VHH binders against Beta-methylmalyl-CoA dehydratase (mch). Designs and how they scored, part 22

Target 1, 351 residues: Beta-methylmalyl-CoA dehydratase (mch), of Chloroflexus aurantiacus (a9wc34)
Amino acid sequence: SAKTNPGNFFEDFRLGQTIVHATPRTITEGDVALYTSLYGSRFALTSSTPFAQSLGLERAPIDSLLVFHIVFGKTVPDISLNAIANLGYAGGRFGAVVYPGDTLSTTSKVIGLRQNKDGKTGVVYVHSVGVNQWDEVVLEYIRWVMVRKRDPNAPAPETVVPDLPDSVPVTDLTVPYTVSAANYNLAHAGSNYLWDDYEVGEKIDHVDGVTIEEAEHMQATRLYQNTARVHFNLHVEREGRFGRRIVYGGHIISLARSLSFNGLANALSIAAINSGRHTNPSFAGDTIYAWSEILAKMAIPGRTDIGALRVRTVATKDRPCHDFPYRDAEGNYDPAVVLDFDYTVLMPRRG
Short names: E, the ipSAE of ESMFold2; O, the ipSAE of OpenDDE; V2, 0.75 times the mean of E and O plus 0.25 times the DockQ between their complexes.

## First folded at step 5 (VHH)

Design T31 (from T16 with A61E; framework vhh_sonelokimab_d1; at its last look DockQ between E and O 0.82; V2 from the best seeds 0.00; counts 0 for: pae E 9.7 > 2)
Fold by OpenDDE, look of step 5:
Structure T31 (fold): chain B 351 residues (1-351), chain A 121 residues (1-121)
Amino acid sequence: as target 1 above (351 residues)
Amino acid sequence: DVQLVESGGGLVQPGGSLRLSCAASGFTFSSYGVGWFRQAPGKEREFIGAISGSGDSTYYEVSEKGRFTISRDNSKNTLYLQMNSLRPEDTAVYYCAAVEYDSSWYEPDYWGQGTLVTVSS
């Protein structure tokens, strides 16, 4: 075991520690194909090169969430190999557009630590930055993860919880598109509803449900080179907390995003991840539903062709969303809620 | 001080039923999601299910669906677990737990001391 990597435990992390993650990943069209096969995303931007070109891009870009998963996956061996749960995200900002052929690498900095009450686990806060082969930032975000202690008697580190932004300001959004109303093909996009047509507070039931298969979520997780043990090893996990392999939370995000096409087809890409919580675990056999609420409608300074929508997408397991399950009057999540995802999308405006 | 106290555990025969209670104190019970866990001998503690603060929504792990029912009475600050068709493999210490509105079931905020349920002929 001297040459094997057991991963880091909670007590191994130090505030301010920088970690360069292995391994750089060249994204290919094969990755895109597999991603599409996993989630069935139908967004025009990532589905059609001609459509993407009509928006000023060279070709169909890599899906925002595929970028996220790849950048995220790199962090797992060092950050969350011994994790119990991925708890949340903040301050996610997408930068340079990613295309097939690009190579992504990730670096993380520990920016917070908090031991849990039980003394057996703790929360690690990290700021992760993904860059391409030209050292351009393609994505940065903060996440915090619950990690086991190797030694329950290890001293607790000083508690440091970082300040987390509520959302990414509209001025900080990267807008890589140019939209001409005359050239934007609504029929190809799959919806007549643009930025102007949505109202703050509007709720959209995405209606359809998707049942998770065991091999399917594992395939997805492997695609992202995410090596978290809880996703793969039933021999161990059957004796664990849930008695099952837990689904990678990002898998739920992508399922929900795909479902959101029905109602938000013209949400071209995700520009920011403001917050995200995996409120409950998901497993194979669970059927994922989703609904979305428009939280904010933001004009982008200097732009009249494209706007930003701040969206909350809530995913549930085995719970249709016709009544928009979320929190009760006391603020408690519906037990069927598995994802609370606050993100900002770019959507064309009516010129 | 926050306190969760389970009761109702005991010995039952296979096929029997048992109702567990969890009495809460020291916090605003209705503001918390509450749920049940169990730990069998030699195994890790596993999640059974939960109920929302208002009681309007429940969730059960697949293994317990149909046999177990979770309910709560906020006027009594009490959580219940009705267990039917009990099996020997249901033998475990059963724990109630509470989760604050902004917390996660991955790490509940409060735990009870547990009550032993033994299913044996």
Scores: ipSAE 0.201, ipTM 0.676, lowest interface PAE 2.7, mean pLDDT 94
Fold by ESMFold2, look of step 5:
Structure T31 (fold): chain B 351 residues (1-351), chain A 121 residues (1-121)
Amino acid sequence: as target 1 above (351 residues)
Amino acid sequence: DVQLVESGGGLVQPGGSLRLSCAASGFTFSSYGVGWFRQAPGKEREFIGAISGSGDSTYYEVSEKGRFTISRDNSKNTLYLQMNSLRPEDTAVYYCAAVEYDSSWYEPDYWGQGTLVTVSS
């Protein structure tokens, strides 16, 4: 029937194509409860309305990563339904604060195309923008995704790989909080260590591990209305590249962020996603560990109450992180590494 | 000028063992992660596992754990796959692949042409 859509394959994409994604989504307190149940994140800003109010907000905001997954999920039927995996992120900037009751929608533009050397897949680069019901940007980012070809003999498009920013400049960050030393509760935040106390190059093992369960990763992916077939259809995937359903890479990002509370509790929110790579697939039964490195400390112009930290968080599977697994001497990722995530957090300054 | 050449494939009986080799040339072998895939008739390539450039770290797909061993000899520019307790469902063309700096196993940079392994009575 003409009424069903098998999704786009690599050869269906055109450079410059703009896509308005279906299914605008009103985020509810129920979504927050489900997200919390999946990850158990302990950051006070998103857990406590009184804490959020002490920083100048109306209520506890929606977690930046839940916003990310919802905005991302809207793109999947059009961009990555026939994808093998998301490969990376760049230029991710969070904008207006999102609260329960807000409605999000997403539009994307194809900004790059590259057929892979195997001739069976290609990489699609897209710039996606999520907005609320007032047309305020809540998130924009670039991602690139490996998508299957329908016809291996289809001619390759002209290769265009966009320039990808190294980081979101501190001057582009949205900083919707104000911090008063008298009002900021370190005990409720869970750490005495503020922006001033972290040093560039410092490495922090988050110590704990979390095992992925089959039903839970699928429930998480459904929460985001992410329909990428590789996460769900075992009838097909048992004969696919990996023989199993692949865990959504964003599930790993959220697990790693949650684990990072132990060591980075005052990293109140993610303000930017500078880059990220999903370096090895993850599956149910894998135990995720994480560690972080402080890549940069950035003063926010005109502010002495809050600063930005650029952080790398690396997640591994079945590999504790006390020795900080990452890349070998030649720069190749340790095979246990499943995530290399470069992001910017906002953290109060001592004062 | 990059070349990956698999060898050591052939016919084996169920329960047998086989060692595959992958000879590399045209690049600095020790600078690349290398690994094995296989492709049974009518199926997509299946990841078996990988080993870091130094050889210090290995990863195996869970279903293959314990039967297959990946190793490398950087002095000979060679990657190996030792396969034990072979089963008829292991019948496939086996490929080696290499990943350069900043690439991922979702998009290996180089592939071999493959070597056929048939497991049957």
Scores: ipSAE 0.007, ipTM 0.429, lowest interface PAE 9.7, mean pLDDT 89
ESMFold2 (binder alone), look of step 5: mean pLDDT 80; pTM 0.814

Design T32 (from T16 with V99Y Y101S; framework vhh_sonelokimab_d1; at its last look DockQ between E and O 0.54; V2 from the best seeds 0.00; counts 0 for: pae E 16.7 > 2)
Fold by OpenDDE, look of step 5:
Structure T32 (fold): chain B 351 residues (1-351), chain A 121 residues (1-121)
Amino acid sequence: as target 1 above (351 residues)
Amino acid sequence: DVQLVESGGGLVQPGGSLRLSCAASGFTFSSYGVGWFRQAPGKEREFIGAISGSGDSTYYAVSEKGRFTISRDNSKNTLYLQMNSLRPEDTAVYYCAAYESDSSWYEPDYWGQGTLVTVSS
C-alpha cells in the first residue's frame, strides 16, 4: 500500500539526509510511574522532589534513561524498521533536564553509510537529537544500525564512516545540579559512598537479579513508542531468528541501571553514554544480573561539589555476576553477557 | 567469498535420525553465530535453532525444542544439526545460516543453498 510506511532500506538512506521523526511526545507523571513500575528505580533524584530541590531543581526530573528511550523510540520507524541489528552507540550527551509536562521530539541526520560485503545489508550511522518544546537539546547521540537492502542490486553508496568518540569529554558534560555537602542527605540517597570513595578499576557486583516477563518488556517498549516488530509480533517472530520475541536492548539497560543502585546509589543521573553494545539477545524468562566497573574518576572543571564517574555496567542473563563475567582470554564476550554499557554519571563529592 | 554448504540430507524413515552438516568458508567462522532453518513445501521458512560463535549458547524454536540439537566445531568450520525421531512433517529443505557477531540478531547475514530432507516410509 502506498499509504503504509514500509520503512527505509539501506539504499534509501543518503549521506547528510535529515529525518524528522514522528511524533512529539509529552512526558507525564504517568510515564514516570510506569517507568518506575517497570524497573523499580530507587535513585533519590528521580524519586523525590524535595531531594531534587535540594540539588537546585524545581522537582524530580525524568530519569535519564526514560529520556533516552523516548528519544530513541521515535527513530525506530524511520531508521531501524528494517534493521537486522542495532550495532552501537557513541557520543551520547544529556543536556537540558526534562520534567513532566515537557514535550520531546527527535531529529536524525545520516552521518555515515557502509555497505556490507554481502551486498545485502549495510550500516547506517545517524546522529539523533532530542529537543524539548523550547528547542533545547535534552539528548544527542550517535547510533549505527545494520539495515537490510530491499534491492540487492542497488548500487552501493560511497563508504563514509564517521569518527566516533571513545567517550564524551568531561568538559562537554552538562551538570545541572548544585550540591551542598552540608545538606546532602546520604540517608535519603541510600549510600554513604560519594565520588571520592570510588577507585578506578573498582568492580561492584549489584547482586540482585530480575526476571523479564513478556508483558512487561512489551509494555516498556510501547511506553517508549518503539515500534520495532521483533519485540511484539510472536506470530511472525516464531518463524524468525529466535523463534520468539526479542527484548528491546534498552530494556536491559534500564534494568541494569536500576540494579546498579546497589553500589552506586549516589550516581544522580547519566550525563553521557559513551558506548553501548547489546552483545547477546534477551528474552522473556531470562533473569538479568549486573555488575559495574569504575573506568575513570573525573573532576569537573570549576566544580568541587560534583564529580563524574565513567562506569561500565555489564548485564548478564541467567548468570550471577559474583565473578564479574565479561570477556574471555581471547576477548570474546561471555555468552551470558547481554549488555556492555559505558556511561558517565554525576555524583556528589565530599568536598 | 562467504559460502555455506549444507550436506547430509536425504531420505529417512519415520522415527529415524539424521545429522546435517554445514561447511562454512570465506569468513571467520568462530566469530559468527550460525543456525538452521527449514522450509517445507507450501510453507514459509521457519527457524529451527542457532548457536553462538563460541558454541556456549544455543537457541531453539519452541516447536523444535527437544528433538533437534545444534552444535558446531569451530576447528572444522562446521555447523551440525542432529535430528532425532523424525516425522513426515519434518520433510523440508534445511538451510544453514550465519549471523555476524556484531549484534546482528534479527536476520541471518548469509544463507546456504539448502539440503533436502525427506521423511517417508
Scores: ipSAE 0.006, ipTM 0.229, lowest interface PAE 10.0, mean pLDDT 93
Fold by ESMFold2, look of step 5:
Structure T32 (fold): chain B 351 residues (1-351), chain A 121 residues (1-121)
Amino acid sequence: as target 1 above (351 residues)
Amino acid sequence: DVQLVESGGGLVQPGGSLRLSCAASGFTFSSYGVGWFRQAPGKEREFIGAISGSGDSTYYAVSEKGRFTISRDNSKNTLYLQMNSLRPEDTAVYYCAAYESDSSWYEPDYWGQGTLVTVSS
């Protein structure tokens, strides 16, 4: 029908274009329960209202990554429905705390365009902003995606590649917690190790593995209202590059974060997403393992109760991480590596 | 400059075997993932499988598992496809392709010219 739209192709994007994405979404306790069931995350801040209240919050907040997936998912029908790859993230800053009952909406701006050398695809750079029902920013980030052309012979736009930040500066982080050493319950948090106890360069094997199930990765992706067909439509994907539905990269991010509880239990929340690369495809049947490296310890100006850690978490498929698989001497990723994720967490300090 | 040249195609009886070769030049072969695609008459190009630069990892389309084997010889800059138990539905032009690992691994950066395989009684 004339009422259906095939989504945007590369040549449909214009530099500076602003897109208001459809389907504002109220997040419910049911969404939280389903998210927890899919990933088994055990961080106390998002699991316990009394714990969250001891840190000055109204109640247990929505997991940062659930917020990310919902904000991201709203963009998919307009930005990446005809994409073949999500190439990276930058400048991901979490803002106002999100609680069950809050309604999120997303807008995006096209900040860069580059046709690829094959002439059949191009890279679209977008800055996306998620807000709550009071127009407070809850998340902003940049991502770039490889999108198909509708017409391989369409003329290329002028190339614009935006400057991308290496990391979100500590001065831009939202730090909504007040930590009192007398009130912080280490037993409930699950670890005695605080910000002071981690060292730059330290590597932590998270030891456990989680196998991906076909129905569950699709269910997770639908929870976010992410419509990217590569995750769902086997009729098409049976004839595609891999012959299977590819797992949404964000599903791997959430699995890796959940696994990281064992070793980083006091990493209360993710405050920033600095970069991320989905290095190899993942499929149902793969078992995900993870390890983390402390990239930086950052004092938050004016605060001695809480600090920031910049963390790299690497996820692998079918490869335990006791020897920290990563890149070889030539810089190529180990074939088992499926995620290279650079993010910033907030962690209490010793007073 | 960059060249991928397939060979080994031809007419084959059903149930037969063929080994296709792809000679690569104009780039450091061992640093690139390489793979095979095919295009049957009236159909879109289809993925068969790919192998990492080192040769340590292979990926196959589910439908091709067990009949086709991908290998590479980095000393000869050559990618191979061993096809066994061929059927008339395997009739297609077979293409080799290369992935530049540090630019875009999702879609091939280079394509060969193709070699025709006909499986007919």
Scores: ipSAE 0.000, ipTM 0.225, lowest interface PAE 16.7, mean pLDDT 89
ESMFold2 (binder alone), look of step 5: mean pLDDT 82; pTM 0.827

## First folded at step 7 (VHH; framework vhh_sonelokimab_d1)

Design C1 (from T31 with S54R D56G; at its last look DockQ between E and O 0.66; V2 from the best seeds 0.00; counts 0 for: pae E 13.4 > 2)
Fold by ESMFold2, look of step 7:
Structure C1 (fold): chain B 351 residues (1-351), chain A 121 residues (1-121)
Amino acid sequence: as target 1 above (351 residues)
Amino acid sequence: DVQLVESGGGLVQPGGSLRLSCAASGFTFSSYGVGWFRQAPGKEREFIGAISGRGGSTYYEVSEKGRFTISRDNSKNTLYLQMNSLRPEDTAVYYCAAVEYDSSWYEPDYWGQGTLVTVSS
């Protein structure tokens, strides 16, 4: 029917094109409760309104990653419905704090195009911006995806590959908290270790594992209104590339973040997503483990109460992380690695 | 130029075994993760599993049955798939593939030509 939308194929994208994505969404406390039940996250900032108020917030905010998944999910029907792979992220900056009752919408701009040598696919680079009901930015990020062509004979567009930032500069971070030594409750936060106590190069095994359940990963994908059928249409996927429904890569990101509480409890929130790779597919029945490395300690200009840590969190499937699985000497990922995630967290400092 | 050439396919009875080989040339084999896919008639290619560049770590998508084993010999530039207790459902073209440093198994850098495995009486 002319009324159904098959999504965009590679040749449908134009450099500089702006896409306003459908279905703005008011986030509810019910959505937060469901997100918490899916991941079991214990970070006090998003769990306790009194704790959030001690940091100068109105109440417990929406988890940064829930914001990310909702903003991301709005883009899927237009950007990646016909994608083969999500290749990477860059420049992910979180902005205004989001609370239950806020309404989010997403707009994207095509900032790069490159046809692949096979002539059957191309790479689309998009810059996506999520805003609240007051048009304040809550999140922006770049991602690039490999998208199928409808017609292999369609002419290739002029190649444009954007310059991608290596990381979000500390000067661009939104730091919405004020920390007072008198008011910061270490016991409620769950750890005595603050920004000052971590060292660059330190590796932290988060020790615990969490098994992915079929219904839960699909429910998570639906919670985000992410329409990528590869995650929940087994009738099609039984005959597809893997013969199974693939777990949404963002579900792995949230599981790894939740696991990281054990070792990084005072990492209040994610302020930036610097890069990320989904290195192998995950499926229901896989048990996710994670470990983290401190990549950098960054002072926030003008602040002595709070600092930033750049963190790599690596997630594995069916592979405990006491020996920090990552890459071999040749640089190839250990096959058990499913996520390589480079992000920046905000953490209180000693006065 | 880069080549991946599979061999060892053929006709086998149910319950039998086959060992597939993938000979690599034109690149530094030990610098690549290598793995196997299969494609049954009328289906997309399916990932079976992979082994790291140094051969220390293996991963299997379908190996919970214990019938398939992936190995490599970097001195011979060869990847192997040992397949035991074969069933008619294992009938497919089997492909080897390689991924470089920052690539993922969602988009292997190189593919072999494929070798046919038929499991029937």
Scores: ipSAE 0.000, ipTM 0.356, lowest interface PAE 13.4, mean pLDDT 89
Fold by OpenDDE, look of step 7:
Structure C1 (fold): chain B 351 residues (1-351), chain A 121 residues (1-121)
Amino acid sequence: as target 1 above (351 residues)
Amino acid sequence: DVQLVESGGGLVQPGGSLRLSCAASGFTFSSYGVGWFRQAPGKEREFIGAISGRGGSTYYEVSEKGRFTISRDNSKNTLYLQMNSLRPEDTAVYYCAAVEYDSSWYEPDYWGQGTLVTVSS
């Protein structure tokens, strides 16, 4: 039918093109409940309105990653419906705090194109911006994705690869909290370790593992209104690349973040996504483990109550992380590594 | 030119064992992760497992764990797959692949031609 949309293929994208994504999404407490049920996040900020209020918020906000997944999900029908793989993220910056009742919408701009050598696929770079009902930016990021060509004989576009930032500067971080040492309840937060207690280079094994269930990762992906076919249609994927449905990479991010509570409980929220790579695919039946490394401690200018930690969280499948698996001496990822996530969190200072 | 050449395939009875080899040339073998795939008749290619550059870490798909062992000899530029307790459902063309440090098993950089393994009574 001419009324159905097959999505964009690589040759359909144009440099500088702006895409308004359907559909705006009002986030509800139901979304929060389902998100919690999927990942078991125990972070106090997003779990407790009184706790959030102690930090100057009106109520418990929407989890940073739930915001990310929702904003991201909007882009899938137009950007990555015909994608082979999501390759990476950069320049992720969270803005206005999101609450239940807020409506998010996403727009993307194509900022780079590069056809692959095989002539059958190409990489699309997009800058995506999520806004609330007041047109406040809640999240922006750069993503690049490998997309199939519909016509292998379509002419290659001019290669344009955007300059990607290594990290979001501390001065660009949005800090929506005010922390009073007297009012910050460490017992409720679940850890006595604050910003001051972490050291650069410190490695933390988050110990626990979570096995992915087929229904769970699909439910999660649906929650985000992510329509990528590879996550859902076994009839097609049975004959596809992996012979099974692949797990949405964001699902792994949220699992790893949840696991990180053990060791990073006072990481209130994610302020920036500096980089992210889904290094290898995950599938139902895989058990996800994670460990983190403190990459940087950053004081926030003008603030003594809260600091920023740049954190690398690495997730593995079916491999505990007691020995901190990452890369070998030659730079190759451990075959079990499925996520390399570089992000910045906000954490109260001891004062 | 980069080459990966599998060998060791053949006919084996259920419960039997085979050892596959993959000889690599044309690139710095030790700098690459290497692994095994297989493709059964009428099915798509599936990942079996992989080993890191220096052989310090291995990964196996759950379905193959315990029966299959992956190893490598960097001095010989060779990857191995020891298969034990073979089953009819293990019948497939087995492929070796290599992945560069900045790549992933989504799209391995190099592939072998494959070697056929048939498990049948």
Scores: ipSAE 0.462, ipTM 0.808, lowest interface PAE 1.7, mean pLDDT 95
ESMFold2 (binder alone), look of step 7: mean pLDDT 80; pTM 0.812

Design C2 (from T31 with D56G S57R; at its last look DockQ between E and O 0.21; V2 from the best seeds 0.00; counts 0 for: pae E 9.7 > 2, placed apart)
Fold by OpenDDE, look of step 7:
Structure C2 (fold): chain B 351 residues (1-351), chain A 121 residues (1-121)
Amino acid sequence: as target 1 above (351 residues)
Amino acid sequence: DVQLVESGGGLVQPGGSLRLSCAASGFTFSSYGVGWFRQAPGKEREFIGAISGSGGRTYYEVSEKGRFTISRDNSKNTLYLQMNSLRPEDTAVYYCAAVEYDSSWYEPDYWGQGTLVTVSS
């Protein structure tokens, strides 16, 4: 039928094109409940309204990654429905705090195009912006994805590769909290370690593992209204490369973030996503472990109550992280590594 | 047209050795990472390992790193897989694949048709 949408192929994208994504999504406490049930996040900020209020918020906010997944999910039908692979993220910056009742919408601008040498695929770079019902930016990021061509003979667009930032500068971070040392409940937070207690280069094994269930990762992906076919359609995927459905990479991010509570409990929220790589695919039955490294310790200008930590969280499948698996001497990822996530969190200072 | 053609497969006894080759054509071979997969009967296709375009970097995803060696000759547009100390569980169809820089091994750009390796007494 002519009324169905096959999605965009590489040759359909134009540099500078703006895409308004369907559909706006009102986030509810039901979403929070389901998110919690999927990942078991125990961070106090998103778990407790009184705790959030102690930091100057009106209530417990929506988890940073739930916001990310929702904003991201909107883009899938238009950007990556015919994608081969999601290649990376950059310049992720969280803005206005999101609460239950807020309605998020996403727009994307094509900011780069590069046809691959094989002539049958290309990379699309998009800048996506999520806004709430008041047109406040809640999240923006750059994503690039490899997309199939419908017509291999379609002319190649001019190659334009955008300049991608290595990280979001500390001056660009939105800090929506006010922390009082006297009012910050360490016991409720679950850790006595604050910004001052972490050192650059410090490595933390988050110890625990979580096995992915088929129904869980699909439920999660649906929660985000992500329509990528590879996550759902076993009838098709059984004939594919892996013979099974691939787990949405964002699912791994959230699992790893949840695990990171053990060691980083006072990481209140994610303020920036500097980079992210899904280095290997994950599947149902895989057990996800994670460890983190402190990449940078940044004071926030004008603030003495809260600081920023740049963190690398590495997730593995079926491999505990007691020895901090990452790359070998030649720069190759450990085969068990499924996620390399570089992000910035906000953490109270000891004062 | 892009082609990857595997060869060298066959029947071998346990403890034996085989060397697989993958001849590439129709694309700039040296610009691609190339690697090997295998699929045993009733099992999922698994990644064995790969080698970078220049050949300067190799990595393996299976525990057979000590038994299997991946190499390439860009002058011949050929990828190799040296397999030693073969075991019955190594029985599978072996595939070569190519991935462009910044592409993903999730879905390689090109696949061979595969060559069957049977390890049996």
Scores: ipSAE 0.025, ipTM 0.434, lowest interface PAE 4.9, mean pLDDT 93
Fold by ESMFold2, look of step 7:
Structure C2 (fold): chain B 351 residues (1-351), chain A 121 residues (1-121)
Amino acid sequence: as target 1 above (351 residues)
Amino acid sequence: DVQLVESGGGLVQPGGSLRLSCAASGFTFSSYGVGWFRQAPGKEREFIGAISGSGGRTYYEVSEKGRFTISRDNSKNTLYLQMNSLRPEDTAVYYCAAVEYDSSWYEPDYWGQGTLVTVSS
């Protein structure tokens, strides 16, 4: 039937193409409960309305990563329904605070195309912008995805790989909190360590591991309305590139963020996604570990109550992180590394 | 020219063993992670496992633990796959692949031509 939309394959994309994605979504308290149950995140800002109110918010906001996954998920039927994997991120800037009851929608632009050497797949670079019901930007970011070709004989497009920003400047961050030293409850936050206490180059093993379950990673991916077939259809994927359903890379990001509470409890929210790579596939049965490095401490202009930390979080599968696995001397990733994620968090200061 | 050339395939009875080799040329072998994929008739390729450039770290994706061993000899620019206790389901074309600095196994930089392994009878 002409009414069935098979999604785009690599050769269907055109440089400069813009897409208004279907299915605007009102986020509910139920969505928050499901997200929390999947990851067990303990960050107080998103867990406690009184805690959020002490920082000047109306109530507990939606987790930055849940916003990210929902904005991302709206793009999937058009961008990555036939994708093998999302490979990386750049230029991710969070905007207006999102609360339960807000409705999000997404628009995207194709900013790059590169056919892979195997002639069966290509990489699509996409800039996506999520807005709320008042047309305020809540998130924008760039991602690149490996997408199947429909016809291996289709001619390759001209290769265009966009210049990607190294990081989101601190002057571009949205900082929606006001921290009062008298009102900030360190005991409820779960750590005495504030922005002032971290040093550039410090490495933190988050120590704990979380095993991925087949039903749970699929439920998480459905929660985001991410319909990329590679995550769900084993009948096809048993014969696919990996022979199994691939875990959504964002599921790994959220697991790593949740694990990072142990060591970064006062990292209130993610304000930017600077870069990231999904370096190896993950599957149900893998146990995810993570470690982080402080890449930079950034003062926010005009603020002494809150600062920004640029953080690298590396996630591994089936490999504890006490020795901080990363790259070898030749620069190749340790085969256990599944995520290399560079992001900016907001953290209270003492002064 | 960059080349990866697999060899050592053939016909093997169920329960048998086979060692595959992948000879590399045209690049600095020790600077690349290398690994094995396979592709059964009518199916897409699947990842078997990989070994780091130095040879110090290995990773295996297929669930038949203990049957396959990946190794490399950087002095000979060669990657190996030792396969034991072979089953008919292991019948496939076996490919080696290489991943350069800052790349990932989602998109290997180089592929070999493949060598056929048949497990039957």
Scores: ipSAE 0.006, ipTM 0.437, lowest interface PAE 9.7, mean pLDDT 89
ESMFold2 (binder alone), look of step 7: mean pLDDT 81; pTM 0.824

